# Designs tried in a protein design chat: VHH binders against Twinfilin (twfA). Part 2

Target 1, 335 residues: Twinfilin (twfA), of Dictyostelium discoideum (Social amoeba) (q869t1)
Amino acid sequence: MSHSSGIPASQELISAFGSANTGDVRLIKVVIKNDELVVDQKLNVQSDFETDLELAHSVLQKDSPCYILYKKDDKSIELTGYNWIFMFFVPDNAKVREKMTYAATRGNLKRELGASHFVDEIYSSNMNDFSKKGYQQHKLHQESEAPLTMEEQQRNDEKEQGLFVGGGGSGMHVHGISFPVDSDASTAVSNFINKKFNYIELSVNVDDEKIIFSSSSNIDIEAISSKISSTEPSFHFFRYSHQHEGENLDSIIYIYSCPDGSNGTKSAPVRKRMLFSSSKANVEQLVTSHNVKIDLKLEINSPSEISEESIINELHPPKVEEKKAFSKPSRPGRK

## First folded at step 4 (VHH)

Design s40 (from s1 with A33S; framework vhh_7uia_1)
Fold by ESMFold2-Fast, scan of step 4:
Order: C-alpha cells, then sequence, then structure tokens
Structure s40 (fold): chain B 335 residues (1-335), chain A 123 residues (1-123)
C-alpha cells in the first residue's frame, strides 16, 4: 500500500480548535471532505471528561472513519490551554481507500494543530472503545501490559535515559530488525562520542539495508532545523551545550524525522517510512552502546517542530504550581 | 519477557505452500493487531498482511491477496500466515510484528518485531 499525507486542515478547523482549547467545547469531530480536513461536529462540555466520553460514542458512524479531538479537564503544564486526547476511529468495514486516506492524514492533522496538545491517543475499529467504559479499559490496558522482568525493566530505564549497559554482548539481542552499519557511519558515531563533532546525520540505504552516513559538522542550535530534510526520513544526533539555572550542561539529543509531504510534495513511501521507523532503536544503540546517555529523544514530522525554544522546553519542562483539587470546570449548563 | 518467535520458514518449490507461525509472550495478545512484514534481498520492507485484535478482520497487500491467509489462535497466543501458490518473488525474510496501538489495523506503525524466518521459493 501507498498513502498520501497532503490533505490540509481547513482554516475553520484550525480556528475551531484554537477556540476550543480555552473555551467550552468538549469535542470536535473531524472528517475529510473535498481533500480537506473539516469540522463535522462540535459538542460542548456537559460533565467531567470521562462521563462526556459518551458524546464521542454518539458522533460515530458505524461504517465511516473519523477523527475526534477530545478535550480533557486538566490543563497543559507546558502549553496554554487544555490537554487533549486524539481519537481515530477506523471501522474494519469502511472502504479500503477511505481507511488508507485517513491513516495517511493522521500525522498531518496532529502536526497542524500542534502535536504537544495531545497527551493520549485512542485508535480503534470498535465503537465501544470511544465511551466511558472503553476509556476505562484503555487505561487498564496501558497499565497492564505483562510485567517486565527486572532485566527488561533495567534495559527500558537505561534506554529511556539514553543509556545502555550490556554484559558481554547480551545487550545486542534486540527484538526487531538490526542492519549492518557502514564504516563511515561508525566513524561518524565515534567522532560524535569523542566530541570532534557536535552534530551527525545518519540514514538508511534501503537497497543495501545498511545504516549509512549523511553528514557531520559543528553547528549552533539555530542551524539544526535547516539540517533536517523536509521530504525524507532521517536520524540526527546533536550535542547541545547550554546553560540552565546557572549550570553548564552538554545534552545529547536524538532526533528521528519522518516528514510528510507539504504543499503538494509527496511523502516518502509507507514501506520506506516503516524501514526507517524500525531502525530507530538500532540507530539509537550506535550511541548508547558506548555507555553514553541520550538526554532527549524526539520524533518529528517537520523541521519546523525543532527550535531552540522547543528543545529547551523538552529538556527542562516548566512545572506550574499544583492546582487546587477543585480547579476543574464546574458543571456546564445546557446552552 | 516480551517475545515474538517465528517458525515455519524454509525452502519450497514454486506453487507450493508453507505455514508460518509466530508465538507471542509477555503482553496481552488479544488486545493488539498483528502483522506479517517481509524483506526480499535488495528490497525495502514490504507489509504483507494484518489481522485485527479480535481476529475478525484481515488485510492484505495486493500481490498476496487470494494466496496468503493470516489468522490467530488467541488461546495459543499464536499468529499464522498460511502461504499458498508461492512464487519466486515471495522469497524473503518474514517478520512477525505488533501494531503499536490496540485494535488497530495495517494503518498503524509497528513497535515490536520477531527475529524473522527465511522463506526461499526456488525450483
Amino acid sequence: as target 1 above (335 residues)
Amino acid sequence: QLQLVETGGGLVKPGGSLRLSCVVSGFTFSRYSMAWVRQAPGKELEWVSSISSSGGYTYYEDSVKGRFTISTDNAKNTLYLQMSSLKPEDTAVYYCARHKYSSSGWYTPFDYWGQGTQVTVSS
């Protein structure tokens, strides 16, 4: 299968989401109409966010895919406005072409509205998953994946912190696809680890199934966005030297970029994107296998998502003072 | 431990059949859509087939429709790919994969993969 991601959000949708983010709208149903993402329905806050999930269920059509932008009761710590849940309903009996179109457009919708507003995602073919009961099952599922062994938990903790501690090669056994690494790419990683360069870009040669070298240099943070392709997936490591609260820090940032086509440019084929996505952990391990910590891991769809401000906010998220227990909105009246 | 373990690969003649199996452990199998993805020598990864978490809905790449059948046995935590009318072009390493989101179809990315099993179709 091949997908297109060139379908833009309507100006009306962008405006409606902006207003909803600080207003009284609970839910926006979004559909694709005339090659554009449009507002199909808006429903106002009636009760708490879990109880109002029945509104999400009520707007679904059994045979038609849709997105639901669902507002929570808690506000963002980092952004102005509320936290949201991104819901994607794709019924199994919908037309194949329609399912493909909605799947390909998902990333563009999140990007145009601001992916950071969405703190949770629900993707399902079952209408019942978009309800209070369904959400409770969703939470149980998020919490109830089979318990990790102590070794698996240690590996996950180290991986999340950008560290990998192996024992005589056992750490090289990964669940997934491992590609050989070209000598130029290995050299670039070594030069990055040894602080010869503060930036390297790696790629995948899909024909040879190898991790390959693209570039290395010393750059300022302002230059990072310009290094990232707007049309091709890519991997980036950047050592960001900066000052925070009086301390000098060297933070290692790992960026995986998988751009969607914009302004009519076609995105990379689904198979190529799958190959790069499946290589993300292997590329990460090229750095972490040297016992080097990765301080920040970013997945982006556009170079525009990367800025000094966005990186600082991710590395050092601002924390607002805790709100009172009853800071939630009161019960809203009906219209 | 979270594991996906493939078996059933091997050498088969054109027109022949093979059944691939993927035994899963370490997560609630019935809550995830599962897939088969293959990689032929010198080619990019190709999604082959996916099955919904309920096992009720199946999806196929056009080149394998009518020849391959994906199925699950939730009681055995096992995913299957029944391959028939095999062609030399089906020669590839076949990977069992888990879709990142529960109840998703072929449209979502993958988060866990098996080790792969080699299928070779030749005379």
Scores: ipSAE 0.006, ipTM 0.292, lowest interface PAE 10.1, mean pLDDT 76

Design s41 (from s1 with R31H; framework vhh_7uia_1)
Fold by ESMFold2-Fast, scan of step 4:
Structure s41 (fold): chain B 335 residues (1-335), chain A 123 residues (1-123)
Amino acid sequence: as target 1 above (335 residues)
Amino acid sequence: QLQLVETGGGLVKPGGSLRLSCVVSGFTFSHYAMAWVRQAPGKELEWVSSISSSGGYTYYEDSVKGRFTISTDNAKNTLYLQMSSLKPEDTAVYYCARHKYSSSGWYTPFDYWGQGTQVTVSS
């Protein structure tokens, strides 16, 4: 899910950023409140920008997503004021709806403040990434590029040549490579569409660069989280049969999971993550090419993001959201 | 085919200097961040320093800051560690290592290592 939200920046936030850009503010913490991006906290410059990164860590709440606009010590060449880092913290245990709303709003926030002010971005579910050591690791890895095999380099060169042959419009015919699909995976998709199974899992064979079958079964919604790996990327289709407002519905849910190595789990190698990410549309197309509508698309980095309640809230969202106080989830036997 | 080869180790007195080199082959050197990691006898591996693929960003363990300098020559596919004001505590086998991508600020992943070069600091 790459949908943009319509949530605007408050006038106070726009004014605060403008003042901070030439003033003494180091950091602005931004949250979504009453369907608006607002200033939650501002902290002033204390030391150099790397040392002050501990201030960014200090304003994080481990259960709540937020943006941090973090001011560097160097100034823009083309724009008035300082260069900034755009930070987006999205903890694994936050509600799926909150994660999706903040992810969809990210682009809007940058656009309204002026994207050119932000020379760097840090996205993470790990609080440690918003620290001096976290920043140093980010810069270290930011400049690294995954190597291309000879075959991958040749394919990229051919694609590039096909897009820009020069005149005549011939380059419009090269859109990229479709990943081949294993016969077992095609059979699983057919079985899912024909309602033989209400759940299937698909994967990618990294060496062969093809979509492969992992599993199929009939499950209850409570079992969905347990089917998703906490360490490996994966694709899931689930048909959720339920009743809403007196109607019986069969909702088709498409889940793409890509664990990022947070919370002590190992992440998959960069090449594997890139292949899975680039295969999202191809996997989606395996279902939609049969004229079947997907009712909900989810991108997650942890199985803990999936629950019956979060899925119902995404399929049938409540109209108005008020978040004045945070409370612990109710547990059976507690009052 | 892929190799990292360290040279330049040896025996030095406290306060002395050494320059370590690591020549790499079999991959595009300029696309990777590189590191120096050391291991003293009977101890665990200790990260010493890292350098970004461009050479624009360098990071050091606190115990070596101001004494060691990491650098690269991308045209020669070579990583360097200039060591000065050496202490007996710097005695270790020094490995060059290749970084892989990581989303964690506290995780220091390496996927390939050299065979190491011995540095001994003694009176």
Scores: ipSAE 0.000, ipTM 0.335, lowest interface PAE 13.3, mean pLDDT 77

Design s42 (from s1 with R31S; framework vhh_7uia_1)
Fold by ESMFold2-Fast, scan of step 4:
Structure s42 (fold): chain B 335 residues (1-335), chain A 123 residues (1-123)
Amino acid sequence: as target 1 above (335 residues)
Amino acid sequence: QLQLVETGGGLVKPGGSLRLSCVVSGFTFSSYAMAWVRQAPGKELEWVSSISSSGGYTYYEDSVKGRFTISTDNAKNTLYLQMSSLKPEDTAVYYCARHKYSSSGWYTPFDYWGQGTQVTVSS
């Protein structure tokens, strides 16, 4: 299931990594520019490697994916130089194309630099995971054995739910809180799948701990932000019928909104936020269990993050511009 | 059927002690790292302590280090937090949480949570 983007590491990046591997550089921030992996930033060793993880946090940009090559304090047993951690930050609100491009390029970057230099890997959408505390949590997780309980949980679910046949293949049981679904919510999903409505809103009843129906209608894309509460978490499915580059498309958009008090929104109680966050995979499955593909998944904290322009840009990221001519960094020796 | 159920909270005076318990069901307890996370009124969730699946690693927030002890009893599927020398600043709802195992390369710290138990340190 692995694929490659074909995006190569720059010679400057390969040389910078080689120099850092025997020098005093702690981290190298790597980004994709003009279809090439390049050095964005380098920071030197200041303290021990766990304490210096705050430097990794400091170079992250909340809306932009990047790789961080992070040097440890211990040296490789079999290779010249230090052991490294390969870090990949990919925020959930980054553009779909950027997330896909960085994910596809990850393996190639490691191979070009020498995969054996990287004794550990951290992949996360959460900036806090690129910190001393985040690393400690990662290390705790590394001690955990692969959960055989997933197979046990799936067997138990099959036995308990044997009377209820779902559409399509069962697949793997999804982690998270399993919620019963109200009949009105199931009806709304069916109406959405059958194209009776191009928009539905679902919620969670906190007291009953079940997925419930909120609304259904036919709306234009301009109306989508007005449907999303600024104070309460909510789930939204929208079928966006549009034309792009001569093709007629019906794109299915899944939006999870959880106001957190930023941008002037009010934060919902912790229990409510936890229940909604935990149920987002179950809500997604209500549509995907009908063998319907979701084209775009958005997680937002405010209705202001949603606009016609932002949705179009996420569904149809601008084509990669032709390689722009600009001066290469001046460097002694070989280019 | 996956459940985390916290007990042991209550009202305690500064300098006092409480032991929180979290009984888990529906998964292989010994295969997961477990954590305690707290939330004071109007504040964000704050990580308190974690224990690895083997019990070989324990980590603590600096403010509770030396005062709190995290432990597990695998035979009873129970996670504990022994709290001593409690301070008014420790007043919060305490949640038991399971560290997420992610095979896809995406890491989220916690995937399952309990209902929480209230700890109030006053007067």
Scores: ipSAE 0.000, ipTM 0.230, lowest interface PAE 14.1, mean pLDDT 76

Design s43 (from s1 with A33T; framework vhh_7uia_1)
Fold by ESMFold2-Fast, scan of step 4:
Structure s43 (fold): chain B 335 residues (1-335), chain A 123 residues (1-123)
Amino acid sequence: as target 1 above (335 residues)
Amino acid sequence: QLQLVETGGGLVKPGGSLRLSCVVSGFTFSRYTMAWVRQAPGKELEWVSSISSSGGYTYYEDSVKGRFTISTDNAKNTLYLQMSSLKPEDTAVYYCARHKYSSSGWYTPFDYWGQGTQVTVSS
């Protein structure tokens, strides 16, 4: 799923970070442009990592938030390449919505690049904190702080694991706020579990703040996209009976749809979208509480993202081959 | 399980003060940027304030800056909103919200929120 309601890292950024991790780049400045995390600037190693912190200062704009991926001189003992510092600059004078967007996107950027590469983090509204002196003050304060308990750190690491395909996360599988469930919705879930129907749709009543029933039926995979609203958020469970590599499979697919208006239609009001997003885990639990495993979780913003091909590709991903760098082909007659 | 529970709302006269509390469970509080969001009767949700995951930054809507203070108590896993010099226009249901961390939602920066607590400023 290339269409996500989240702000993804660009392929250029992922490639640039990979190259920088074993190469000569000291710093990558990252900004959000056109709903994508992109490389704004790269600077090469000039001296030791503390001295080079002045390079981080030099790329800051006084009124604009940004992330700086800053390479240390220490190599990781667990991973290939260098240890990095994750820097987040958020000036007080930046626009409120921009500050909010950068704060909300921080975790996704670290996850997509590999959170374990970042052994330290610096967050400040003051440009002076992105300097050698600022870093030294940061280390003094960091050393005086009580460390996280092993339990807290383990919970923290667990919450960074995976995503719903599309934009949600396996970190989002933690139980959300508790919603009451309408009796018709409970009945629909039971009917789905007992294979009376292979498809059900659930919704949330915004005024009552409860999970409600929308529809149930037996459908073919080709009918899925037509069941999903282009304007309203919704929840869908589908049992996909199919053959793959000679095996007969029954796969349970959970779809959360939240239209964002990107296709030219109006999105639902922010409160409604927040209520649906908050209830994702509660809706998931209605099925998983019956000891039924969900094989695929999809988060989409348009019905057009759902097709037989897209579902099969997510459920049974083809072996991902690394791009082969190939040498110039030998010309005919070369031996 | 993950839960956010707000308390501290009530009826107060203009110029008065209230402290809202949000107790969080099921996640490490200091890892997430946390927010207060309000909804006045018949109006859209309005962001009020946020505090960064490091605890080092606080952000405020211009209309509340200097009157409201957001803070955290990590030992109690509690987010606070200290409100002073309250105005009738501050009358709203106040929600505690968690900023998304493992996924980014451009149009909705939050992934979980509480049930809300009513603040009424009247005289």
Scores: ipSAE 0.000, ipTM 0.161, lowest interface PAE 17.3, mean pLDDT 75

Design s47 (from k6 with Y100S Y109W; framework vhh_3k1k_2)
Fold by ESMFold2-Fast, scan of step 4:
Structure s47 (fold): chain B 335 residues (1-335), chain A 123 residues (1-123)
Amino acid sequence: as target 1 above (335 residues)
Amino acid sequence: QVQLVESGGALVQPGGSLRLSCAASGFTFSSYSMRWYRQAPGKEREWVAGISSSGGYTSYEDSVKGRFTISRDDARNTVYLQMNSLKPEDTAVYYCARTSYVSTYGSRWFDYWGQGTQVTVSS
C-alpha cells in the first residue's frame, strides 16, 4: 500500500462495477483521466467467459495502459455476485510516467472495488495475452486437477512418502510427541498446499486437545487482518503472491495470533492460550512436513499488527543504509 | 469434495451421434460455468465447449461448431454434450471441467476434472 498513487476511483466506476457484478456486463475498461479512475468502456456478456476474452482484446489500445475488470461465469462463494479477473495491460512503448502511474494505482483500484471480487490477475505488456488464445496458453502453464497417469501418480506418491519416512539426511532431529489432527484440518492443509485456497485458519479444540479446521478461502492481502479474531487465539496460513524486484513470488506466511486483552475487554482463558502456544510448532509442521518452506512466521497480539506494509517490511526489509539523517519521532512499538 | 463423473462414451461409426453426461457433486452446480475438454493420445488437452452458469450462453471450438451442443440440467446437477456427425478426429477421452481459481497475483488457473469417458469414432 506504501506504493499507492492516491488516485481514487470515480463514483461512476464504483456504481458501474456494483451493477456489473450482478448484471449482464462482461467487462469494464478502466483508465486514468484527470487524476481519477474512470469507466472507458463497458461490454455485455455474449458467450462464456473464455470466448468473450476476444472482447478484452478488442478494447486494448497498442500504446496505452489500461485496466480491464473481467467478469467470470461463476459466482462468489463468500460475496454477492460474480468472480472477476483483474487485468492490467502495460505496453512497453507507453510513456514511462503513464506506466509508473498505472502500476502505482493498481492497488487503489482493487481496494476501492473490493479485492475479494478478483479471483485471478493477468498482468502483461502483450495484447495477445488478453484473448481467448492467450488465456488458453496461460491455462497450459497453470496447475490443473486433470487425472494423473499411473506414472505421474506413482511419482507423486513416492514424493509424499519420502516426506514422512524421516531420515532425510545426516543429523535429523528426534521426533517429539505431536498434537492429534482432525481429518478436516489435514484436508485444509492439503488444499492450501495444492493451491486450492490461498488462506486457511486452524484452531485447537480445548476439550480433546486436537488441531481442528476453522475456515478456508481465497483472499487478498488487504483482507487478512479481518480474518483474525481480536479475542480468540488462532493459526493462519496465507500464500502471498506478489512481485518484488521484477520476480513473481509466492510467500507462505504463518501467523499465530494470541490476543492479550489489551485491544479488547476479554481474552481467552489461560488454559486455551497455553494449548495454542504449545501447539504452534505442531501446526507449523503440518505445512513444513510437505517440503513446503514458510517464508515468514509472525506472532501477534492484535489483528491491527497485520497489514500489507508490515508483511512487505518483514519479507523484504528496506536497505540498512537508508535514512540516517533527522527522522520523525518513533511511535510506540507493538507488543 | 468436488466430484465430476462423465458417462456415455462408446465406439461409434463416422457420421454417428453420441450424448455424453457429466454428473456433478460437492459444490453449488448452478453457480458455476461448465466446460467439456478432450484429449487424444499424445496430444494436449483441447477445449471443446462451454456453458455459462445461467445456461444462457454457450461457446464451441471451431472444429465442433454446428455438430456439438452443450446443455445443462441444474435440477439434476448434470451437464451434457450432444455430439452429431462424428468424425474419426473426434476420437478422444472427453473430460468434464469446472473452472475455479483464486490468485492475488498472476494467472494461476485450476480446472476441476472428472476421470473422463472414451469416445472412439471408427469404421
Scores: ipSAE 0.000, ipTM 0.119, lowest interface PAE 14.9, mean pLDDT 75

Design s5 (from s1 with A35S S50A; framework vhh_7uia_1)
Fold by ESMFold2-Fast, scan of step 4:
Structure s5 (fold): chain B 335 residues (1-335), chain A 123 residues (1-123)
Amino acid sequence: as target 1 above (335 residues)
Amino acid sequence: QLQLVETGGGLVKPGGSLRLSCVVSGFTFSRYAMSWVRQAPGKELEWVSAISSSGGYTYYEDSVKGRFTISTDNAKNTLYLQMSSLKPEDTAVYYCARHKYSSSGWYTPFDYWGQGTQVTVSS
C-alpha cells in the first residue's frame, strides 16, 4: 500500500544536515530531483538567526516549491547540535504534480532527518513569510499553548504523508477524525441510556483517534463540577431529574469541557484539544443515534462554569422576550 | 486561543441555497490555506473545498463543483462556503479546517478544526 511519495533523502543531504547541525551552515535548501531529496544550496551563518532569515527569502524561486532547513542560534537540550526551523514554500502557481509531490514528501523528509531537530515550522505560498518580518509576524500569531510532543509531531507527519487525492477525479475522504468507538465506551452509553447510571464520562485516545470510556456513576447535580478535569478536555453526559413548572423532567445534558489555561491552569496540547473539539458531533451521536433527545448542550472552559443554578438557567431560562414565537434556538428541555 | 466557529447551517429544500461562515480568531487568516470538510450521518469525513492562503486558488470535490463557492474576507477573518443547487446528498455536518500548507485540496494535513454546523437538505 503506497501512502507517501516514496521519495528518500539523498545520503549527501543526510550528511550535509549532520555537518550543518554542529558547523557554520545557516540554511540548506532542499529540492526534489530524480525522485530524490537533494541539497540545492547551502548558506553559511552571517549574523544572528533573525537577521539571517533574509537568506531564506533570497533562495526562493517564485514558481518552484522547496524546503528550507533553517538553523537557529539555540542548541537542543537532548540532541547534539542546534534547533532548526522547517520551512516549506509551495507557491500557488506551481504545477499541480509538483505541489502534490512536495506535500506528500514533507513528512518523510522531517522523519529521515529527525523530526525532533525541528522546533518550529513555516508553511506558506507567500515568499514574504520567509523573512525576518515574516517570522516576527509568524511568532505574533503562534498559539501560546504548549507545543506538540515529538511523538505527536511525528505521528502528524506520518498521517499527512498517508493521504492523497484519489485517481479518477473523486473527492478526498479523511479517516481518523471520525472516531471509532471503543467497546467499553459503547457499553457506557448503553448503560446511560438504560438508566443504569445517570452520569458517564468519555474521552479520546489521541494516538488511536478512538472514543474511549473514562467513568460512570450515579451523582447529584452538585457533584458534576467535581467530575470535570480542570486541565484536560472531556465529554460528559448527565441525566438531571428535577421538577419545573409542576412537571417531573429527566433532562439529558451533554457537556464538552476544554480548559484553555486562561485561569492560570495548564491546558492540554493544541492537537489534543482540536481532536476532542472535532469529535463533539460524533460523541453526541452516540446518544442521539439511540433515538434519545439531548435537552442541553454545554461547552465550557472550566469546571467552575457548571453549577445547579447555571444548568437550571440554561434549561429553563427566565425569558424576558419581546416576542414569544416558537424559536428555533429554543433551549433543549424547555418543553 | 485559536478558534474556528462555523455558522449558517440549517434546514433547506432541494435546489435551495445556504451560505456557511467560519469566523477565525487567534491567527492571521491570510497566512493559511483553509478547507471545508463534511460528515454525513454514518459516513467518514469528506473533503469538500479548499482555498489557498492568497485566496487566488480554489479547489473543489467533483460532486460540488459548479454548485459550491469557497471564499474569504480577510478584513472579517471569515471563510465562506456559498452552497447552491443543494441536494439531499449534501446533508452533513460541515467543518472548517486550517491547513499547515498554503496549497491544499488534494491532501489533508489539518491542524485546527471548528465544531461544525449542521446542514439538512430535505423536503
Scores: ipSAE 0.000, ipTM 0.251, lowest interface PAE 11.8, mean pLDDT 76

Design s6 (from u11 with H99D Y102S; framework vhh_7uia_1)
Fold by ESMFold2-Fast, scan of step 4:
Structure s6 (fold): chain B 335 residues (1-335), chain A 123 residues (1-123)
Amino acid sequence: as target 1 above (335 residues)
Amino acid sequence: QLQLVETGGGLVKPGGSLRLSCVVSGFTFSRYAMAWVRQAPGKELEWVSSISSSGGYTYYEDSVKGRFTISTDNAKNTLYLQMSSLKPEDTAVYYCARDKYSSSGWYTPFDYWGQGTQVTVSS
């Protein structure tokens, strides 16, 4: 499908790549302009290829997709000239049409320049993956991956084609690290603790690495799944007032939702998932620091995992007679 | 039970040496890349070093190159950080971290961390 775009490489781009392949150019930034792949920038070799990766980062524009053809220091065994890395940057906030056009054109660009020149590929929505540190993480990832069968590899390739996820990722975070909390988020937590609202949603601002407020309301348990995004990670606190075995209970439920692309659904970018996962304990602490006990903690990948039945079953597990069976303790081989 | 436990931190004078250890359990150690990450008082997390699952690739933050050495002992399920020529600016809590195993084909940075071990470099 990527070859179906029909957008050709300009003659200038083909010539520039040919010259760079045996010359002093380190990288060529390629963009689509007037339905043609053109040279946007060229930068010369400054140092070794890993150190020069900071040049790749320097030519990126926050909201604009591009390709970067990045020259290594080692030469091809089979072909004339150097080995290259094919880089494809597609920011999540780019226009949908641009993302589609660049994705469809990627294969054609490689074909016209000679796919065999490109010994590695990096594609990501995160600018920081296009750096020395990002490249090193990419190589570490390649070694840590378990060997896949041909069928598993094909499934993974198909799953990833629309997602533009590269190796590595910026932001080295300790799981459970404490992020700054926005005043609106702090106010929402206080309003939840003081029972002004029985439901609040909190989020993380990825750029600021700060816990922020999303929404607050009073809802019935039937409405909870509709409050949770199917595509974005999120944090939810819900006060479930109910009766169980003749007692009136006021149970506090903490839900962390992280859609992970299971069943082919698009997942959030790696950096965003990492920041939310790292914030899970800090968000929990916003409530528990008020001496409020959380009765149920749920981690889900889809809103469909949350229902009144599933919540009741977790809060009040069903009593079964077999759990009292004496055949389970000590499990002796005796009659 | 998946667990990462760091030891070996302590107080050392400038120019001194320390060896940090991280013992892992609950997963196949030899299948994962491992890392050391540190956090100095009042500062952001800083990646220090990483090692591939084979041990064939090692990477270091520029400020520690030539002074720190990362290594693994697969028989002991242990990750090491040998620190030499320590400086006051190396004072931090040091964390052991596991690189995410990606059966989905997507790289996800560090999915599990240890509790950390304090390193203090002062006179």
Scores: ipSAE 0.000, ipTM 0.299, lowest interface PAE 13.2, mean pLDDT 76

